VHH binders against F-box only protein 17 (Fbxo17). Designs and how they scored, part 8

Target 1, 286 residues: F-box only protein 17 (Fbxo17), of Mus musculus (Mouse) (q9qzm8)
Amino acid sequence: MGARPSRRQMTEARRLALTKLPPELLVQVLSHVPPRALVTRCRPVCRAWRDLVDGPSIWLLQLARDRSAEGRALYALAQRCPADADADADADGNRHDEFPFCALARFCLRAPFGRNLIHNSCGEQGFRGWEVEHGGNGWAVEKNLTLVPGAPSQTCFVTSFEWCSKRQLVDLVKEGVWQELLDSGQIEICIADWWGARENCGCIYRLRVRLLDEYENEVVKFSASPNPVLQWTERSCRQVSHVFTNFGKGIRYVSFEQYGRDTRSWVGHYGALVTHSSVRVRIRLS

## First folded at step 14 (VHH)

Design m04 (from u06 with M107L)
Fold by OpenDDE, look of step 14:
Parts: sequence; C-alpha cells; structure tokens
Structure m04 (fold): chain B 286 residues (1-286), chain A 121 residues (1-121)
Amino acid sequence: as target 1 above (286 residues)
Amino acid sequence: EVQLVESGGGVVQPGGSLRLSCAASGFTFDDYTLYWYRQAAGIERELIASINSGGSTNYIDSVKGRFTISRDNSENTMYLQMNSLRAEDTGLYYCAAEFTPEEWKGLKDYWGQGTLVTVSS
C-alpha cells in the first residue's frame, strides 16, 4: 500500500517543478496568480520567486489583462513607472517603505481605483482613523435617523452645540496610487460627504478637502459652506461632492475635514450629522 | 484685535421696527459667513439669520418675512432690519462671524457683546 505522498510533499514537488522554469515563463505563470496570493504564497517560496514578485514584470502583465479603456490608460502609465521603489528614501537613504514591493505591486494589492479611501466613514468603529476636536459635548456616533443610500453602515457622526472638527489624512501613495501616476494629470480625486440635521434642531455644516504635497502643504482646496439647516426643516440628508481634476504634480495627501455644530446651543449632540464620507480615485480617459 | 459691536437695540412696541447694526473691526468680514443670534431670558441662544459671503440669506421660520439680514462690506457692517416686532422677539441679539482657521482644527465664531431688544406694550 504505497503511502500517498502527503499534501505537503505534493506541494513541495510542485514547487520544485516550477522552480525549474525559465524566469520568463515563471513570470507568465505567476501573473495569473491573484495579487495577495503572490505576496503571501509565492514570494516566500524562494529568493528567485521573491525577486520576481518584487519586480514590476508580473504586475505589468496583470495590468495588461484589463483591456478596458481605463485599463489601457493605466497600463500605459504603468509602463513608465520607475522600477526603483527608491523614491521614498529620505535624504539619509533610509527606506521607510513598509513594503518592499514595487509601486505597481502596491497598486495591484491595494486596488485603489474606485475604493473608498476614507476609513470608518460612518463611525461604525467609533472615531478610529479620525483626528477629532471636540466642541461642546463633543462628537458622538449615533444610528442614522434616516436611511442613507449606499452607506456601508447606518451610523453617523453627530456634533454638539459648539464647533466640532474631525479630519482624516489619506495617503494616496500608501493607498496604492504611485506618485508618477498622481503626477500624470490623468487622475481624478472624487470626494463626497453626506450631512444633515435633526428635525428638532438646526445645524451648520462645513466641509474642507485639501490636496497636500509630501510636506503637507496645501496645493488645492475645496470648501463647501452650505446654508444652515434650520429647525423643523426637511430631514433629508444632503450630499456635498467635488471632483479634483488637473491638480498638478506633487500631490500626496487628501485632508478630509468636517465641521459641524447646532443652531440652538443645546446641551448634548444636536449638531450636524455626517456620514458616508468618501475619497475615491479614478483614471480620466484623455 | 477682532471685535464685533452690536448696536440699535432698544424698547419698541409690538408692531414696531428696529434696525440692528454689527460693526466689525480688526478684520474684514468680506469672505466670512455672518450670523445673527438671539437669546431670550431663560432660553439658549438661537440662530435666527445668516448671510454668506455671496449674499445668500437664511432665516428661521418665525422671523421670515419680518427680518432682513444684510451686509455692507465697504463699511464692514452687518445689519438686521426687524419689522413687525412681537413680544417673542424680545432678547439679547448677538452678531457672529464664522472663522475658519488654516489648520483643520479651531473653527470658531467671533461674537459681539450683544444688544438688547425689548418688545413691550
């Protein structure tokens, strides 16, 4: 009764068989492996595989498979992406890059296009991911009074009788949008926010979204200053949206800043409600 | 120093009119959203009117059609024309200017000291 080789031995034998492939063929084969599996399963196999996964070749092939107009545009830009991840070396040569992967690998892994880059946009996780300044009784998280369409959760942040502020700083490069892609002029940054008032109390809401350079200097700004919602007005949530286009070179961060308060100076959390904040990146077809 | 100074308050009979002024000093409020608040005795301060930098106005329902908020940027002064005054309009009236700092935090209002409006028979 011949001992069936253990699943581990079969995997090892298969691994050994693949290691005998010419690098060019191996790249082709590995390009069909999902990004996460490339990093978690293929990269640790051997040094040769690691080097292939860390290089741009596999990722370029993956990007080339998207034959949509957007995919073609992206692929064209990806071909111009410098292979050397060295762009984030500080002046002292210290690579602070948490990820030893090329920019294209990061892009494929993080899949930033169309993804909401705002974390905890509805407050389901409390204030995690937000910098918060509390006025009055401060920010709170509550259940939505009205259904917000498309919201990942039915919770919202609520302000108080004094100005409350919160910010999230989105690192676009960290989210997978490499610097040269940002600088290409073909990237659009779409922002949106839902806000409203309680029926029994008016509110003032403000949104400021700033695109910042690597030094956190403001390059371009969007500000929304809607009129106050007064008491006993429509309970409908309102949306603010903006698309940054042609914002130039050197953008690194999106500072998403929300402000709110009530109009009645009531103790508690009767100020502006905010939820379903979004920062999305897309490629614009020339 | 940033200052807002309200004036024009006084005693008026029901149905009467008053014009409040808010003079700003130490800054130009051209780009500011401006507000009138009032506070009746024993009640929290309430927003009653706003005017943004573009001249868009908003009013609470109780003052709609009776009160008019306006601004003169050349004089750095905001006004509240109050007509058909009612006893319920009695209170301390405050002007405010919304200040948005360069930093993400620290949004605040500048306030005046208030002017008293008394509507009584």
Scores: ipSAE 0.841, ipTM 0.950, lowest interface PAE 0.4, mean pLDDT 90
Fold by ESMFold2, look of step 14:
Structure m04 (fold): chain B 286 residues (1-286), chain A 121 residues (1-121)
Amino acid sequence: as target 1 above (286 residues)
Amino acid sequence: EVQLVESGGGVVQPGGSLRLSCAASGFTFDDYTLYWYRQAAGIERELIASINSGGSTNYIDSVKGRFTISRDNSENTMYLQMNSLRAEDTGLYYCAAEFTPEEWKGLKDYWGQGTLVTVSS
């Protein structure tokens, strides 16, 4: 009876067998590995595996696995509008990039389509992620008394007797929507916000959502400037929404800027309530 | 340099009328949302009427049907026609213009100094 292989010997033999595969077969095998494991476990195995994980092929195969109309459109678009691999090669600075340098890897890791790219959209984490300018007694966070459909938390931000402003800057490229995809003409950016007045006090609400280039210059703008709410509002909320399409080349950021105040000048937090702010990206299918 | 100047206030009997004006200098009203606020003695300043750049108007219930806000962009002036005045309409009337800067922060109102309206028998 012979000697039985050790656990280490079996692990080494399996690793060596996989590294002997032709690149096209290895790419197919690795394309079934979850994105995080590709980056953390597969990439360090050897130079050949690192080169495959740092290149586009594995990630294109992962995109191809979605055979829905949206998935097929994305895959075709990714092939027509490939990410610039050379931009990632210049990332050896002191700053750690937590993602692989390949933009397709970032897309697969971040999974930006269909996901709300606004963080802390309902104030459930206080003001984390928001740039804030306090007017009057400033912004506060409170629990919703009126159900806001689809909100991940039933909390909201509330304003005061002078203009309160806050903004979140969404970096679409950092969220995984690489520049060539944004420039393709086939991407839509969907935004929404929910707002309302506190009972017994009117409000003024403003929304400005701007698509910015890499220098943060405004290229496209949507504004909502509803008339002040001066009458009693029952327990209700209002939605504003917009879809950016055909916005041209060079867009990188979404600046989601919201504003509120009251109409009665009451000390405290009696101004516009805002919550469930969203920025979502999708493939244009029409 | 930028200022709003209200005029047209005065003393009037109940049931009377007044027309307030708000003239702007140092900027033009064209794209601004404009407001009239009222402050009675001992009470905080309250928004009573607004008019947006497209001419859409809004009023609190207590003045609806009696007051009319309007704008004349060629004269850079906003108006408040006040009819059927009541004692509770007494107060300082302020005009305001909503300034939206290019930056995301710094949204503010430009304010006038107020014009006094007194409704007494």
Scores: ipSAE 0.784, ipTM 0.928, lowest interface PAE 0.7, mean pLDDT 86
Fold by OpenDDE, fold request of step 16:
Structure m04 (fold): chain B 286 residues (1-286), chain A 121 residues (1-121)
Amino acid sequence: as target 1 above (286 residues)
Amino acid sequence: EVQLVESGGGVVQPGGSLRLSCAASGFTFDDYTLYWYRQAAGIERELIASINSGGSTNYIDSVKGRFTISRDNSENTMYLQMNSLRAEDTGLYYCAAEFTPEEWKGLKDYWGQGTLVTVSS
């Protein structure tokens, strides 16, 4: 009764067999492995596999599999992506050790297209990910008064009787959108925000979204300044949205800035409600 | 120095009219959203009217049809025409200008000192 080689021995034998493949064939095989598994399971196998995973070849093949119009457009831009991972070296030569991967690997791993790049958009995690300035009694997190469609959580941020401000700075490159892709002129940045007032108290709401360069200088901005919502108006949440197109080169950050207050100067949290904020990136067809 | 100065307050009989003015100095309010607030005795300050830079106006229900907010950018002055005044309109009236900073922090209102409106028989 021949001892069936243990599952571990079979996995080692299979690993050994794969290590004998020419690099070109290995790249083809590895291109069928999901991005996370490439990094967590394949990259640690040996130096040769690490080098292949850290290089652009596997990721280019993965991107080439999307035959949609958008996928083809992305693939065309990806082919022009500089191989040098060194572009994210800060001027001080500190390799942010966090992403030893090429830009394409980062893109495939982070999958930024269509993903909401705003963290904790509904306040379900308190103020995590937000910079906050408190007016009056400050910001609070509450349950939504009305159902907000599509929101990942039915919570909202609430302002007070003085102006409250909060911001999230989204690093587009860190989220996987490499700089040359941003500079291609084919990227659109879609922003949206949901806001409302309490039925018994009016509010003032403001939204400012700024696209910033690597030095955090403003390049372009969108501002929404709706009229105050007065008392006893419909409890319906309102949406503000905008699409940045043709914003030029050199964009790195999205500064998503929300402002609110009440109209009655009431102690507590009776000001503007904000929730389900979103920053999404997409590719447009030329 | 940024300053807002209200004027035009006084004592009027019910049904009377007043015109309040808010003169700005130290800045031009052309791009500012402007507000009239009022504060009655024992009550918190409330927004009663707004006018944005585009001239869009908004009013609380209690003053609709009676009050008119307007702005003259050439004079750097905002106005509140108040007609058909009622006892409930008695209070200290404040003008405000919404200041949007360059930085994301520091959104605030510039406030006047207020002008007193008393509606009494």
Scores: ipSAE 0.886, ipTM 0.971, lowest interface PAE 0.4, mean pLDDT 91
Fold by ESMFold2, fold request of step 16:
Structure m04 (fold): chain B 286 residues (1-286), chain A 121 residues (1-121)
Amino acid sequence: as target 1 above (286 residues)
Amino acid sequence: EVQLVESGGGVVQPGGSLRLSCAASGFTFDDYTLYWYRQAAGIERELIASINSGGSTNYIDSVKGRFTISRDNSENTMYLQMNSLRAEDTGLYYCAAEFTPEEWKGLKDYWGQGTLVTVSS
């Protein structure tokens, strides 16, 4: 349905007037538009603007503005990124959930460096984003009994009297870390988890984090299998962490796999508690 | 297919010793974490000792210093040496092995049927 003139419509009229600019100035002007507005509002203006948004130049200018050591290292790698079609498109050309048109655009839209790529890391949204296998009375979510440093929510997942398992598969390419960047030898993948036991009932906790290729075959694995927290043993939450480096070419996914149970076989949710799970990527400055 | 069979239980006086064995068939212990659980009358099974694939052990406080878990991967067996036995050690003793599949799901324990230990005069 048509509507009265909107802010979007007036923005389009202004952008049509801007189409008279020399190409060099237009690229500079568009490079200052936020990534989401570029794809939703600037791209539809005309074919010339669409081709600029779908190409690399605007996105390279945005990346170049970060003059930190990390930004300069990233920019050097981004300059080598070809403007090829997105490699994760299926045979019909369907693309990632936001349908970005080049790898640099996806990187700028998703902003994957430094942020936690695990969604719903503390159970604040129930089990959204997690594949779950329930044992005993299954997984539940509860408030943290002790403060977990840096957690975005003070909630955790808790397990039961039989093994509970859950997994999140992180697609690094769809999160914006394009394949050539992953293959560059300059990327580190940092993972962490926080786990613990309920007082007066011990737990068993396991973590397996696997780096998978595009066919989801395991290439690199990290496992943590700490000793059980046994009955009549008091402890606070513990962190496990690992940094994957020098993992070679062809990595695409991180499979973050968590497991827990209790040691007392009590009905209910008295097993391992897990929270603040993280996968972060960063550029190596060596 | 997969079986765990405990043996070595029996009746013993307080202060005595027993050695429990857990023999596996259908898989090898080599890379598995192994457990002994104890079930006293009226109580659910509780973990009392563990040994990981590298030989690191852990014990609940009430058995620490008296019980020793060990493994012999060449014989595909696990042991629990129980010394200085007390009346409260009476119960069914189960061995368990933690099965970690190649897929992310399906982690479970294999369980034995239990062997009875009775500590009485």
Scores: ipSAE 0.741, ipTM 0.909, lowest interface PAE 0.8, mean pLDDT 86

Design m04 (from u06 with M107L)
Fold by OpenDDE, fold request of step 16:
Structure m04 (fold): chain B 286 residues (1-286), chain A 121 residues (1-121)
Amino acid sequence: as target 1 above (286 residues)
Amino acid sequence: EVQLVESGGGVVQPGGSLRLSCAASGFTFDDYTLYWYRQAAGIERELIASINSGGSTNYIDSVKGRFTISRDNSENTMYLQMNSLRAEDTGLYYCAAEFTPEEWKGLKDYWGQGTLVTVSS
C-alpha cells in the first residue's frame, strides 16, 4: 500500500511541476493568485518564481482583470506611467528590504485606492501614528458624545484650554501609489475630518492639509478655519472635506494637521473634538 | 516684536457704552483671525467675540446685539464697540491674534496686556 504522499508533498510536487512551465504561461497562471499569496507562497518557491513575482508582468495582468471603469483607467495609466524600477533603490542600487517588489506589486498588495490612509483616525489606539503637541492639559481620547456615522470607532481626540496640535504624515508611495501614478494628473486626494464642541464649552477648530514633495516642501495646502463654536451651541458633529485635484507633479506626502482649543480656558479637556479623519486616493475618470 | 495693545477701558455706568481698541505692531494682522476675550474676577478667561480675515464675526449669546467687533486693516487696529453695558460685563478685556506657523507645531495666540472695563453704578 504505497504511502499517499502527504498534502505537503503533493503541493510541493505540483509546485515543481509548475516550475517546468514556460515563463509566459507561468506568468498567466500566477496572475490568478491573490497578491498576498504571490508574495508569501509563490515567491519563496524558487529564484525563477521570485523574479517573476518581483517583476511587473504578473501584476499588470492582475490590474487588467479589473474591468470596472476605475480598473480600466488604472490599467491604462500603469501602461503609460510605468514605475521606475530604480525609484526605491538606494544610491547603491540596493532595494530596501521593506518592499523588494516593483511598484505595481506594492500597489496590488497595499490596495491604496479608496482605503483610508490615516491610521488610528478615531484614537482607538491612543496616539499611535500621530505626532502630538500638547497645550494646556494636552490631548485626550474619549468616547464620542454622539454617533459619528461611518467611523471605525466611536472615539475621538479632545483638546484642552490651550492650542493642541497633532499631525499624521502619510507617505503615498509607501501606501502603494507609485510616483509616476501620482504625477499622472489623474489622481485625486480626498480628505475629510469630523469635529465638534461640547455643549457646555465652546471650541476653536482648525484643519490644515498639505501636500508635500519628497523633501517635505509644501506644494499645495488646504486650510479650514471655521468660526468658533461658542458655549451652549447645539451639539453637532461637523464635517470638513476637500478634494485635491490637478496638484501637479512631485507630490509624495500628505501632512494631515489638526488643531483645537476651548473658548473658556477650563482646566481639563473641554476643547475641540476631532475624529474619523480620512485621506483617500482615487483615480479621476476622464 | 509682536505686540498687541488694548485701550479704551474705564469706568462706566450701567447702560453706558465703551469702545475698546487693540492696536497691533510688529506684524500686520490683515490675514489673522482676531479675538476679544474677557476675564471677570474669579472666573476663567472666555472668548466673547471673533472676526476672521474675511470679516465674518461671531459672538457669545450674552453680548450678542450689544457688542460689535470690527477691524481696520489700514490702521492695523481691531475694535470692540460695547453698548448697553451691564455689571456682568465687568472684567479685563484682552485682544488676541491667532498665529499660524509654517510648521505644523507652534500654533499660538498673540495676546495684549488687557484693558479694564468696570460697569458700576
Scores: ipSAE 0.887, ipTM 0.972, lowest interface PAE 0.4, mean pLDDT 91
Fold by ESMFold2, fold request of step 16:
Structure m04 (fold): chain B 286 residues (1-286), chain A 121 residues (1-121)
Amino acid sequence: as target 1 above (286 residues)
Amino acid sequence: EVQLVESGGGVVQPGGSLRLSCAASGFTFDDYTLYWYRQAAGIERELIASINSGGSTNYIDSVKGRFTISRDNSENTMYLQMNSLRAEDTGLYYCAAEFTPEEWKGLKDYWGQGTLVTVSS
């Protein structure tokens, strides 16, 4: 044609030109688009593109590009993933907070490996994301007096003169770790917490981390119940950690439950402190 | 009904000894962490000794070497042997047991009513 189209006309013509690609080339092109752009920009283009984004092929190609040992192990497991199995957000009993997609799409969008699945792990957002039971003067959030290695924020939750409790429930399937991957026998769930007390104060600290099935019944438990510390003299917090392995089939949730109090019954926030709580998922390479 | 009952308190001279007992009813101590707290006049109660289900013990510095916490799960009873008593040990002594519920909420201690120890002067 002999007209010079506007930028809007060129954008529409570009969309149409891409829709003319043979399906095998279109899949390759779309596999290079970042996951969020695939769901927000590519999926609405036409029915053919929507069907590709809603199917597994594009996502398998994206996973295949990670050539590390971990990436290759994940790809092998991803090849066995059913297209729609347990990816439905209404199947886990609550709200939708993203577009409904196949399990592999959710994995790519959520990227659950390589990040902490505990939200607000140091209290920089107050108690957002935590279910809380206050004892005494309750939980408070304070700045760390000592550096906690690797913490995303140097803040902590501190307890009072009666037991303070808090819990975060991590839905591994919602975070993108599809059920067949969890059931594969090749997944490790790594948990950690950092705890301590104000200098020259005492504390009692408890941690309970439970792996729950889809009905939220306890299947596997780890507990840490260190002896009370009657006078905290250390320059740094202590870490507790555990790796769940070989936990069988049917696990869906991680319930991360923390507890603390002081030893002297003082009004205020002189009890155990916790920070940098973590739940991470990885592939066992062996 | 769950109860903790302390006994063995009384009046002693400095340098004397007492043995406190804490008997439980309505539950068994087997898997519980147990505590002795002391409350002196004018201050809040303070943890002075603990013993976990495996028998591991812990003490504040001021009683270490003088007091011994122990448990007898077959008698469902915990003890505090107090030797070389001092005037500063005067106070109300409470036993406590840490209950861990099935739910994530509701962790609490059960408490006795306390037994009074008076070190004369």
Scores: ipSAE 0.758, ipTM 0.916, lowest interface PAE 0.8, mean pLDDT 87

